# Ledger of designs, part 31: VH-VL binders against Probable Brix domain-containing ribosomal biogenesis protein

Target 1, 157 residues: Probable Brix domain-containing ribosomal biogenesis protein, of Methanosarcina barkeri (q467k0)
Amino acid sequence: MLVTSSRKPSARTRTLCKLLSRFIAGRCMTRGKMGMQELLEFAEGGPLIVIGEYHGNPGELSFYDEAGELLFSLRFTDWYSKELDSYWFSGIEPKLAGQGEIAEAFKVFFHFQRVENDKIDQLPPSSTLIVVGENDIDFMGSGKSLFKLNLRGFKKY
Key: E = the ipSAE of ESMFold2; O = the ipSAE of OpenDDE; V2 = 0.75 times the mean of E and O plus 0.25 times the DockQ between their complexes.

## First folded at step 17 (VH-VL; framework fv_iratumumab)

Design y1 (from u1 with light chain A50D S53N S56T; at its last read DockQ between E and O 0.93; V2 from the best seeds 0.88)
Fold by ESMFold2, fold request of step 20:
Structure y1 (fold): chain C 157 residues (1-157), chain A 117 residues (1-117), chain B 107 residues (1-107)
Amino acid sequence: as target 1 above (157 residues)
Amino acid sequence: QVQLQQWGAGLLKPSETLSLTCAVYGGSFSDYYWSWIRQPPGKGLEWIGDIDHSGDTEYNPSLKSRVTISVDTSKNQFSLKLNSVTAADTAVYYCARLNYEGYFDPWGQGSLVTVSS
Amino acid sequence: DIQMTQSPTSLSASVGDRVTITCRASQDIDSYLAWYQQKPEKAPKSLIYDASNLETGVPSRFSGSGSGTDFTLTISSLQPEDFATYYCQQYYSYPLTFGQGTRLEIK
């Protein structure tokens, strides 16, 4: 899975690209001047996430399938925990928890192992977890929030 | 927790190349971008550029023609080279971590580079 | 390039005073602004990020406010150790730029 950005990204967009790719055990790629077809080639048949700066720097995630079709997008504001300062990514895919339209879209897109909300406490402390809530998406590691995307909008195509 | 230690050139002659190195301790090198920032004596701060472990760089357009930032990922180090220096390049040079929000924390201790007139 | 203009360039104040320092951006930068404190011969220290968030270990007498183009750093009760130069920095877009600084003298 490939994570990249819009062209001419801000510093904050570049850092989110790196962070998100590390969290989902994917690859991060510098956008440069590449168009969609070149990005799909670098994705090597996998799906693509593009971090955009609509309504913020960054402010939007766009989720594309392996054919380059836009499946859905999220608008957000970002938040980063100081827990990131001491965190070491293991490279293991996160598990997915949560309910609702976004959680279902994530299940289809990522294919991560789904965990029921009432079973989260049973996970090993070393687990990484994407928790889709009503108002935010919480990216957790070592039992702590590492970063969040506070939701501002969701659109399916 | 995360610490940056820097070293390198102190006194240079005009036309020489400025060279500084910064080492990162106590944190992940690969998860962040790393920056160089300078401050002429008695003046404000100027961002020079940043780099990550893969060599992905961004430079201040005002210096881009003369600056090269590089990494040695095996040593958790990154370096600054500034070609063809003049007295105007006299400054304290800092390395710093670019945080995910886009600001700098922590900073290295600073290195005074003086270019003779 | 986004220019950051601080006001005033310098000021003097007494221990216990409430002081304000302003930073104006040449375009809308949302809240993507940090404040730093720099004491002589030391590296800058982060005080405030995202315009209003206090950095860990920074005394609560420091606060930040503003969004868009106009930002303010406030010290509610000035202490002797607050003698320093203060800089704002935008991170809305490259190149990353700093204000020219505000030198705070404690009289």
Scores: ipSAE 0.860, ipTM 0.928, lowest interface PAE 0.8, mean pLDDT 92
Fold by OpenDDE, fold request of step 20:
Structure y1 (fold): chain C 157 residues (1-157), chain A 117 residues (1-117), chain B 107 residues (1-107)
Amino acid sequence: as target 1 above (157 residues)
Amino acid sequence: QVQLQQWGAGLLKPSETLSLTCAVYGGSFSDYYWSWIRQPPGKGLEWIGDIDHSGDTEYNPSLKSRVTISVDTSKNQFSLKLNSVTAADTAVYYCARLNYEGYFDPWGQGSLVTVSS
Amino acid sequence: DIQMTQSPTSLSASVGDRVTITCRASQDIDSYLAWYQQKPEKAPKSLIYDASNLETGVPSRFSGSGSGTDFTLTISSLQPEDFATYYCQQYYSYPLTFGQGTRLEIK
């Protein structure tokens, strides 16, 4: 999985690209002048997440399939926990919890293992988890929120 | 807790190349961008540039033509080179972590570099 | 580039005083503004981020406010250890830029 940015990303966009890629056990690339076809080639035929900017900072995630077709997009504002300062990523793919159309879209896109809400507290301490809520997406590690995307919009194509 | 330790030559002549290194301890080197900032004596702060473990860099346009920032992932270190120095490059140079919020924390202890003929 | 202008450049005050420092951006930077404190021969220390969020371990007498182009750092009651130089920094866009600094001195 490749996560990339806008062509001239802000510092926060670049750092989010890195954080998100680490969380999902993927790769990060600052886009630069690369077009979509170049990105797909760099992704080695894999799917692609593009972080778009809103008001000069990260505010959109666009999800593309292997063919470069836009599947869906999210508008968001970001939040980061101080827990990130002491957190170490294991490189293992996260699990996915939550319900609704975004959760289903994530399931289809990422193929992460689903976890029921009542089983979240039973996950190993080393586990990472994406929890899709009604108003936010929570990216959790060791049972704590590491960062969140507060949802502002969802569009399926 | 992340800590930064920096070192390098502090006295240069004009036209020489400044070279500093910063080592990262107690945290993930691969999860952040790492920056250099300088401060001339009695003056304000100037961001020089940043880099991540993959070598992705961003430079201040005012210095881009003379600056190279590099990483040594095997040592969790990143370095600054500034070519063709002049007296205007005399400053305390800091390495720092660029956190996810977009500001600098923590900072290295600073390295005074004096350019004098 | 986004220019950050602080006011005043220097300020004299006494222990117990309320002090306000201003930072103005040359363009709208939303709330992407940090404040630092720097003491002599030390690296800057982060105080405030996102214009108004207090950094961990920073005394509550420090506060930040503002959005868009005008920002303020306030020290409600100066303590002896607060005499230092303060800087604002925008992280709205590259290149990252600082204000010229405000030196807070003992009156």
Scores: ipSAE 0.920, ipTM 0.957, lowest interface PAE 0.5, mean pLDDT 96
ESMFold2, look of step 17: ipSAE 0.832; ipTM 0.923
ESMFold2 (binder alone), look of step 17: mean pLDDT 93; pTM 0.949
OpenDDE, look of step 17: ipSAE 0.722; ipTM 0.907
ESMFold2, fold request of step 20: ipSAE 0.821, 0.841; ipTM 0.917, 0.925
ESMFold2 (binder alone), fold request of step 20: mean pLDDT 93, 93, 93; pTM 0.949, 0.951, 0.950
OpenDDE, fold request of step 20: ipSAE 0.910, 0.864; ipTM 0.954, 0.941
ESMFold2, last read: ipSAE 0.830, 0.815, 0.820; ipTM 0.921, 0.917, 0.917
ESMFold2 (binder alone), last read: mean pLDDT 93, 93, 93; pTM 0.950, 0.950, 0.950
OpenDDE, last read: ipSAE 0.898, 0.908, 0.830; ipTM 0.950, 0.953, 0.934

Design y2 (from u1 with light chain A50D; at its last look DockQ between E and O 0.86; V2 from the best seeds 0.75)
Fold by OpenDDE, look of step 17:
Structure y2 (fold): chain C 157 residues (1-157), chain A 117 residues (1-117), chain B 107 residues (1-107)
Amino acid sequence: as target 1 above (157 residues)
Amino acid sequence: QVQLQQWGAGLLKPSETLSLTCAVYGGSFSDYYWSWIRQPPGKGLEWIGDIDHSGDTEYNPSLKSRVTISVDTSKNQFSLKLNSVTAADTAVYYCARLNYEGYFDPWGQGSLVTVSS
Amino acid sequence: DIQMTQSPTSLSASVGDRVTITCRASQDIDSYLAWYQQKPEKAPKSLIYDASSLESGVPSRFSGSGSGTDFTLTISSLQPEDFATYYCQQYYSYPLTFGQGTRLEIK
């Protein structure tokens, strides 16, 4: 799975690309002047996530399948925890928790193991978790929130 | 608890190449972009460029043609090279972490580089 | 490039004074603005981020406000250790740019 961004990303966009790609045990690459076809080739047949910008900063995630078809997109504002300063990403695939259209879209797209909310506390300490809430998506590690996407919109294509 | 320690030559002649290195301690090197910033004596701050552990770089267009930032992940270090220096390149050079929000924290102690014939 | 203009370039004040420094961006940068304090022969220290968020460990007498193009740093009651040079910095887009600085000296 490949994560990239707009052609001239802001500092925050570049950082989110790194964090997101590492969290989902994927790869991050600098977009440069690459078009969609080149991105797909770089993805080596895997899905593609493109971080779009709103007002010069990360504000959209677009999810593409292996054929380059846009599946769904999220509008958001990002938030980072100070816990990130001491956290090390292990490269392990995260679990997925939550309900609703976004959670279902994530399940289909990522194929991460789903965990029910009442069983989250049973996960190993080294586990990472994506929690899809009503108003945000929480990316958790070691039982702590690492970064969040505050949802502003969801569109399924 | 992240700390940056920098070093390099402080006196250069015109046309020489500036070379500085910054070492990162007490934090995750791979999680951040790492920047160089300079400050001429009595003047303001100028961002030079940044790099991450994968070698992804961004440079200030005003210096891009002369600047190379590199990384040594095995040592948690990143370096600055500035070619063809002139008196205008005389400054205190800082390494710094570009944090997730997009500003610099923490900073290295600074390295004075003087270009004089 | 986004230009950051601070005002004033320098000012004199006394301990206990209320001090306000302004920073203007050449274009709308939302709230992607940081403030730094720099003392002689020291590296800058971050004070405020996202225009109004106080950095950890920074005294509450420091505050930031503004959005878009106009921003302010306020010191409600100046302390002896606050005499320094202050810089604003935008991180809306590359290249990252700083204001020219405001030197705060003792009257």
Scores: ipSAE 0.663, ipTM 0.896, lowest interface PAE 0.7, mean pLDDT 94
Fold by ESMFold2, look of step 17:
Order: sequence, then structure tokens, then C-alpha cells
Structure y2 (fold): chain C 157 residues (1-157), chain A 117 residues (1-117), chain B 107 residues (1-107)
Amino acid sequence: as target 1 above (157 residues)
Amino acid sequence: QVQLQQWGAGLLKPSETLSLTCAVYGGSFSDYYWSWIRQPPGKGLEWIGDIDHSGDTEYNPSLKSRVTISVDTSKNQFSLKLNSVTAADTAVYYCARLNYEGYFDPWGQGSLVTVSS
Amino acid sequence: DIQMTQSPTSLSASVGDRVTITCRASQDIDSYLAWYQQKPEKAPKSLIYDASSLESGVPSRFSGSGSGTDFTLTISSLQPEDFATYYCQQYYSYPLTFGQGTRLEIK
């Protein structure tokens, strides 16, 4: 799974690309002048996430299938916890929790193991978890929020 | 606690190459971008560029023709080379972590580089 | 490049004073602004990020405000340890740039 960005990304967009790719056990790649065809080749048959900018900084995720078709997009504002400063990513895929359209889109896109909301507290301490809520997507590690995407919109294609 | 320790350079003559190295302790090297910033005597701070563990770089356009930042991931280290120095390159040079918000924390202890006139 | 201009470049104040330092960006940078404190012969220390959020361990007498192009750092009651040089820095776009600094001296 490949994460990349718009061309000429801000510092915050570059760091989100790295952070998101590490959390989902994927790769991040500098966009440069690459078009969709080249990105799909680097994705090596896997799906693709593109971080778009809104007002000059990260504000959109676009989710493409292996054929380069846009499946859905999210509009957001980002938030980062100080827990990240000392956090160590394991490289193991996160689990997925939450309900609704976005959670179902994530389930289909990522194929991560789904966990019931009432069982989240029973996960091993080293677990990473994507919790899709009504107003945000919470990226959790070791039982704590590491970063969030505060939702501003969702669109299916 | 993430700590940065830096070494290298010192007194240089014009046209020489400045070389500094920064080592990262107590934190993940692969999860961040790492930066060089300089401060000429009595002046403010100037960002030079950044790099990550894979060699992905961004440079200040004002210095891009003379600067190279490189990484040794096996040692959790990154380095600065600045070619063809002049007296105008005299400064304290800092390494720093570019955090996810986009600003710098923490910083290395600083290295004074003096280029004789 | 986004130019960051601080005012004043130097100021003199007494312990207990309320101090304000301003930073103006040459274009709209939203709230992507940090403030640093630097004491002589030391590296800068981050105080405030995203214009108004205090770093952990920073005394509550420090506050930041502003968005767009105009930003302010305030020290509500100056302490002896606060005499230093203060820098703003934008991270809206590359290249990352700093203000020229404001030197806060004891009167």
C-alpha cells in the first residue's frame, strides 16, 4: 500500500505522509512530477492513498484502487498528540473499529481485522487501532490517541 | 527523550567543504525528518534543509546549489556538507528534529563553524 | 519565500512587566507558527506551536495569539529567567523561515 501527496507538499503534508504510511504498515513516496500511471507502478499492484492539500496544508485523503479508480475521499483537519513524540511503530497492521459508511469503506479498502468497539480495551498493549467515529478517525497506539483526522467531509465515487 | 548530538567542522578556509554529523538517540530515526539550521553571529536562524531515513530531502533554495544532506540509517545519523564556503558561512549550525506539526523540537547542542577571511 | 518580521527587534523591561512581541508574515500562514526562546550559547527552545498552543513544561505566563499574518507572543508577568531572544517561525510552506528575533533585556 502506497501513500503519497500532492506535488510540492508542505512540511506538514510530508510528515503526515510518513506518519500515515508507518501506521498502516505501508510505504510513503515523494510525489515529484509523477502522474497516476507512475504511482500505480510504484504501488506494485497495491492500493494508493493520496494526501491532498486544502489551504496549502493537508486536508484531503483520496483512496484509489489497484486500477487507479478513485473510490472515496475524506476531507479533514489534522491533530497530533504529544504521545507520538516517544512512540515506536511496530510495522504490524492496525485493527479497525467503528461503524458507518467510512468504516465500511475502510474495511473494504484496507482489509484490516475488525474489532468490536466494546473489545478495544482488551487488545494487547502493543496493538495499533484505527477507530472510525462519527466526527473523527482516531489512530491509536498502546491504548492512546496518537493522531486524528477530524472529519469535514466524505465522498464516494 | 529524543536527544541529538552533533560534531565536525570548526575552523575552515574559504573554498573548503563544511562537514557536520548529527546522531539521534532515544527515539525513532525512521519516523521523522531531520533538519539542519544555522545562525550567523548576531543574526537570526536560517533553515538549510531536511532528510529522512530513506534519503528524501528538501533544501532551502538559497543554499541548494552548495548543500548536500545525507543519512546513515544504520547509525541513526545524518550529515551536512556545504561546499565552497566563504566568511558568510560562519555560523553556529544546529541539527533538529522536524516534528509532525512542522516545527523543530528537539535541537542539537550546536557547532560553531568559523570560515577565516 | 515567506518573510517573517518581528517587532520590536529589541526591548528593555523589568521583572513583573507584561511584554508583547509581534510577528508579521508576508502572506497568510493560517496558524502554522511557532515561537522559540533562545538564551545565550544555547539552542532555541520551543515555547508555542500552532500560534497559541503551549509546549509541555512551558510556564502559563507565556501565551500566543493570532492567525493569518499577525501574531503575538505575550509574557504576562516577566520573570528573571525570561530574558532571552525570541524567534517566530512559520511552517506553512517551504522554505521554513524565521523572524529576525526580538532581544528582551533587563532594564
Scores: ipSAE 0.771, ipTM 0.908, lowest interface PAE 1.4, mean pLDDT 91
ESMFold2 (binder alone), look of step 17: mean pLDDT 93; pTM 0.950

Design y3 (from u1 with light chain S53N S56T; at its last look DockQ between E and O 0.87; V2 from the best seeds 0.81)
Fold by OpenDDE, look of step 17:
Structure y3 (fold): chain C 157 residues (1-157), chain A 117 residues (1-117), chain B 107 residues (1-107)
Amino acid sequence: as target 1 above (157 residues)
Amino acid sequence: QVQLQQWGAGLLKPSETLSLTCAVYGGSFSDYYWSWIRQPPGKGLEWIGDIDHSGDTEYNPSLKSRVTISVDTSKNQFSLKLNSVTAADTAVYYCARLNYEGYFDPWGQGSLVTVSS
Amino acid sequence: DIQMTQSPTSLSASVGDRVTITCRASQDIDSYLAWYQQKPEKAPKSLIYAASNLETGVPSRFSGSGSGTDFTLTISSLQPEDFATYYCQQYYSYPLTFGQGTRLEIK
């Protein structure tokens, strides 16, 4: 799975690309002047996530399948915890928790193991978790929120 | 707890190449972009460029043609090279971490580079 | 490039004074602004991020406000250790740019 961004990303966009890709055990690359076809080739047949910018900073995630078809997109504002300063990403695939359209879209797209909310506390301490809430998506590690996407919109294509 | 330690030559002649290195301790080198910033004596701050562990770089357009930032992941170090220096390049040069918010923290101790004939 | 203009370039104040420094961006940068304090022969120290968030360990007498193009750094009651040069920095877009600085000296 490949995560990339707009052609001239902001510092925050570049950072989110790095963090998101590592969190989902994927790859990150600087888009440069690459078009969609070139991105797909770089993805080596895997899905593609493109971080779009809103007002010059990360504000959209677009999810593409292996054929380059846009599946769904999220509008958001990002938030980072100070816990990130001491956290090391393990490269292990995260679990997925939550309900609703976004959670279902994530399940289909990522194929991460789903965990029910009442069983989250049973996960190993080294586990990472994506929690899809009503108003945000929480990316958790070691039982702590690492970064969040505050949802502003969801569109399924 | 992250600390940056930098070193390099402090006195250059015009047309020479500036070379500085910054070492990162006590944190995740691969999780951040790492920057160079300079400050001429008695003047303000100028961002030079940044790099991550994969070699992804961004440069200030005002210096892009003369600047190369590189990384040594095996040592958790990144370096600055500035070609064809002139007196205008005399400054204290800082390495710094570009944190997740987008500002610089922490900073190295700074390296004075003086260009004089 | 986004230009950051600080005002004033320098000011004199006394201990206990309320001090306000302004920073203006050449374009709308939302709240993607940081403030730094720099003392002689030292590297800058971050004070405020996201225009109004106080950095860890920074005294509460420091505060930041503003959005869009106009920003302010306020010191409610100036202390002896606060005499320094202050810089704003935008991280809305590359290249990252700083204000020219405001030198705060003792009256």
Scores: ipSAE 0.795, ipTM 0.920, lowest interface PAE 0.6, mean pLDDT 94
Fold by ESMFold2, look of step 17:
Structure y3 (fold): chain C 157 residues (1-157), chain A 117 residues (1-117), chain B 107 residues (1-107)
Amino acid sequence: as target 1 above (157 residues)
Amino acid sequence: QVQLQQWGAGLLKPSETLSLTCAVYGGSFSDYYWSWIRQPPGKGLEWIGDIDHSGDTEYNPSLKSRVTISVDTSKNQFSLKLNSVTAADTAVYYCARLNYEGYFDPWGQGSLVTVSS
Amino acid sequence: DIQMTQSPTSLSASVGDRVTITCRASQDIDSYLAWYQQKPEKAPKSLIYAASNLETGVPSRFSGSGSGTDFTLTISSLQPEDFATYYCQQYYSYPLTFGQGTRLEIK
């Protein structure tokens, strides 16, 4: 799974591309002048996430299938925990929790193992987890929030 | 806790090449971009550029024609080369981590580079 | 390039004073502004990010405000250790740029 950005990304967009790709055990690459077909080739037949900018900085995720069709998008503001300063990514795919339209879209898109909300406390301490909530998406590791996308919109195509 | 230690350069003559290396300890090298910033004596700070473990770089346009930032991922190190130095390149040079918020923390201890005339 | 202009360039004050340092961006940078403190012969230290968020371990006498183009750093009651040079920095777009600095000296 490939994460990239719009052209000419800000520093925050470049770093979010790297962070998100590490969390989902995917790859990140610099967009450069690549068009959709080249991105799909680099994705090696896998799905694609593109980080778009809002007011010059990261504010949108666009989710494309293997054929390059836009499936859905999220608008957000980002938040980063100081826990990231000492965090070590394991390379293990996260588990997915939460309910609602976004959680269902994530389940279909990522195919991560789904965990019931009431079982989250029972996960091993080393677990990474994407928790889709009502107002945010919480990216958790070592039992703590690492970063969040505070939701501002969701659109299916 | 992430620490940056830097070394290199010192006293140079005009037209020589400035060379500095920064080593990263206590944190993940591959998860961040790493930056060089300089400060002429008694003056403010100037961002030079950044790089990640894969060699993805961004440079200050004012220096791009003379600067090369490189990485040695096997050693968790990144380096600065600045060609054709002049007295105007005299400064304390810092390495720093570009954090996910987009600003710099932590910083290396600094290296004074003096270009004589 | 986004130019960052600090005012004043230097300031003399006494322990206990309230001090305000301003930073103006040449274009709208939202709230993507950091403040640093630098003491002689030391690397800069992060104080504030996103215009108003205090870094962990920074005393509560420091505060930041502003958005768009006009930003302020305030020290509510100066302590002896606060005499230093202060820099703002925008991280809205490349190239990343700093203000020219404000030197805060004991009166």
Scores: ipSAE 0.773, ipTM 0.907, lowest interface PAE 1.3, mean pLDDT 91
ESMFold2 (binder alone), look of step 17: mean pLDDT 93; pTM 0.947

Design y4 (from s5 with light chain A50D S53N S56T; at its last look DockQ between E and O 0.86; V2 from the best seeds 0.74)
Fold by OpenDDE, look of step 17:
Structure y4 (fold): chain C 157 residues (1-157), chain A 117 residues (1-117), chain B 107 residues (1-107)
Amino acid sequence: as target 1 above (157 residues)
Amino acid sequence: QVQLQQWGAGLLKPSETLSLTCAVYGGSFSDYYWSWIRQPPGKGLEWIGDIDHSGDTEYNPSLKSRVTISVDTSKNQFSLKLNSVTAADTAVYYCARLNYEGYFDPWGQGSLVTVSS
Amino acid sequence: DIQMTQSPTSLSASVGDRVTITCRASQGIDSYLAWYQQKPEKAPKSLIYDASNLETGVPSRFSGSGSGTDFTLTISSLQPEDFATYYCQQYYSYPLTFGQGTRLEIK
């Protein structure tokens, strides 16, 4: 799975690209002047996430399948925890918790193992978790919030 | 707890190449972008460029043609090279971490580089 | 490039005074602004980020406000250790840019 961004990303966009790609055990790439075809080739047949910008900062995630078809997109504002300063990304695939359209879209796209909310505390300490809430998506590690996407919109294509 | 320690030559002649290195301690080198910033004596701050562990770089357009930032992941170090220096390049040079929000914290101790014939 | 203009370039004040420094961006930068304090022969120290968030360990007498193009750093009651040069910095877009600085001196 490949995560990339706009052609001229802001500092925050570049950072989110790194964090997101590491969290989902994927790869990050600086887009440069690459078009969609080149991105797909670089993804080596895997799905693609593109971080779009809103007012010069990360504000949209677009999810593409292996054929380059846009599946769904999220509008958001980002938030980072100070816990990131001491956290080490293990490269292990995260679990997925939550319900609703976004959670279902994530399940289909990522194929991460689903975890019920009442069983989150049973996960190993080294586990990472994506929690899809009503108003945000929380990216958790070691039981702590690492970074969050505050949802502003969701569109399924 | 992240600390940056920098070093390099402080006196250059015009047309020479500035070379500085910054070492990162007490934190995850691979998690951040790392920047160089300079400050001429009695003047303000100018961002030079940044790099991450993968070699992804961004440069200030005003210096891009003369600047190369590189990384040594095995040592948790990143370096600055500035070619064809002139008196205008005389400054205190800082390495710094570009944090997730987009500002600089922490900073290295600074390195004075003087260009004089 | 986004230009950051600080005002004033320098000011004199006394201990206990309320001090206000402004920073103006050449274009809208939302709240992507940081403030730094720099003392002689020292590296800058971050004070405020996202225009109004106080950095960890920074005294509460420091505060920041503003969004868009106009921003303000305020020191409610100036202390002896606050005499320094202050810089604003935008991280809305590359290249990252700083204000020219405001030197706060003892009156």
Scores: ipSAE 0.577, ipTM 0.879, lowest interface PAE 0.8, mean pLDDT 93
Fold by ESMFold2, look of step 17:
Structure y4 (fold): chain C 157 residues (1-157), chain A 117 residues (1-117), chain B 107 residues (1-107)
Amino acid sequence: as target 1 above (157 residues)
Amino acid sequence: QVQLQQWGAGLLKPSETLSLTCAVYGGSFSDYYWSWIRQPPGKGLEWIGDIDHSGDTEYNPSLKSRVTISVDTSKNQFSLKLNSVTAADTAVYYCARLNYEGYFDPWGQGSLVTVSS
Amino acid sequence: DIQMTQSPTSLSASVGDRVTITCRASQGIDSYLAWYQQKPEKAPKSLIYDASNLETGVPSRFSGSGSGTDFTLTISSLQPEDFATYYCQQYYSYPLTFGQGTRLEIK
């Protein structure tokens, strides 16, 4: 999977691109002047996530399929934990937990292994996990929140 | 516990090239952007640019024509070169980590670069 | 470029005083602002991020507030180790820019 951004991204957009790509075991690429077709070629047949900006800073994720069709988008504000300072990404795909429309969209988009909410405590401490909640999406590693996207909207296309 | 150690430069003559290197210890090099910032004596701070492990850079437009930031990922190091220096480039130069929020922490110890008049 | 202007440029105060330093951005930067403390011959130290969040290990006498264009750093009861130069920095857009600094000196 490929994560990229708007043109001329802010520092915070660049760092989120890197962080998100590392968490989902994908890669991050600088947008430059590339259009959708170039991005799809760089995605090498895989799906694409584009980080959009709201007033110059990250505020939207847009999820495209392999053909460049926009499937859904999320609006959010971002939050970063100090736990990231000591965290080392292993490149292992995260598991997915949570209920609702976003969790289902994530399951279809990412194909990550789904974990039932009442089984989360039984996961190995080393697990990485995306938890889709009512008000946020929590990206967890080693049993701790690493970063979150506080939800402001969801749209299917 | 991330730490940055920097070295290089010192006393230069006008027109020479400033060269500094920063090494990253105790943390992931590949998961962050790394920055150079300078501070002329008795003055404020000026961001020079940043880079990540893949070579993705952003430069201050005021310096872009003379600046090159590079990486050596095998050593977890990144470097600054500033061409055609003048006395106006005299400053303490710092390396720093660009945090995910967009501010700097931690910083290297600083290197005084003096360009003779 | 977003210009950051600090006030005052310098300030004299006594131990125990409440100190307020302001930072103004030339355009709206939301809350994307950090405050740093710098002592002579030392690198800056991060104090506050996202305008109001205290960095780990920073004493609770430090606080930050503001959004948009006007920001304030407050030290509620000045201690001897707080005499330093303070800088704000915006990270709303590139190029990343700093205020010109406020020197806080012992009266």
Scores: ipSAE 0.833, ipTM 0.923, lowest interface PAE 0.9, mean pLDDT 91
ESMFold2 (binder alone), look of step 17: mean pLDDT 93; pTM 0.951

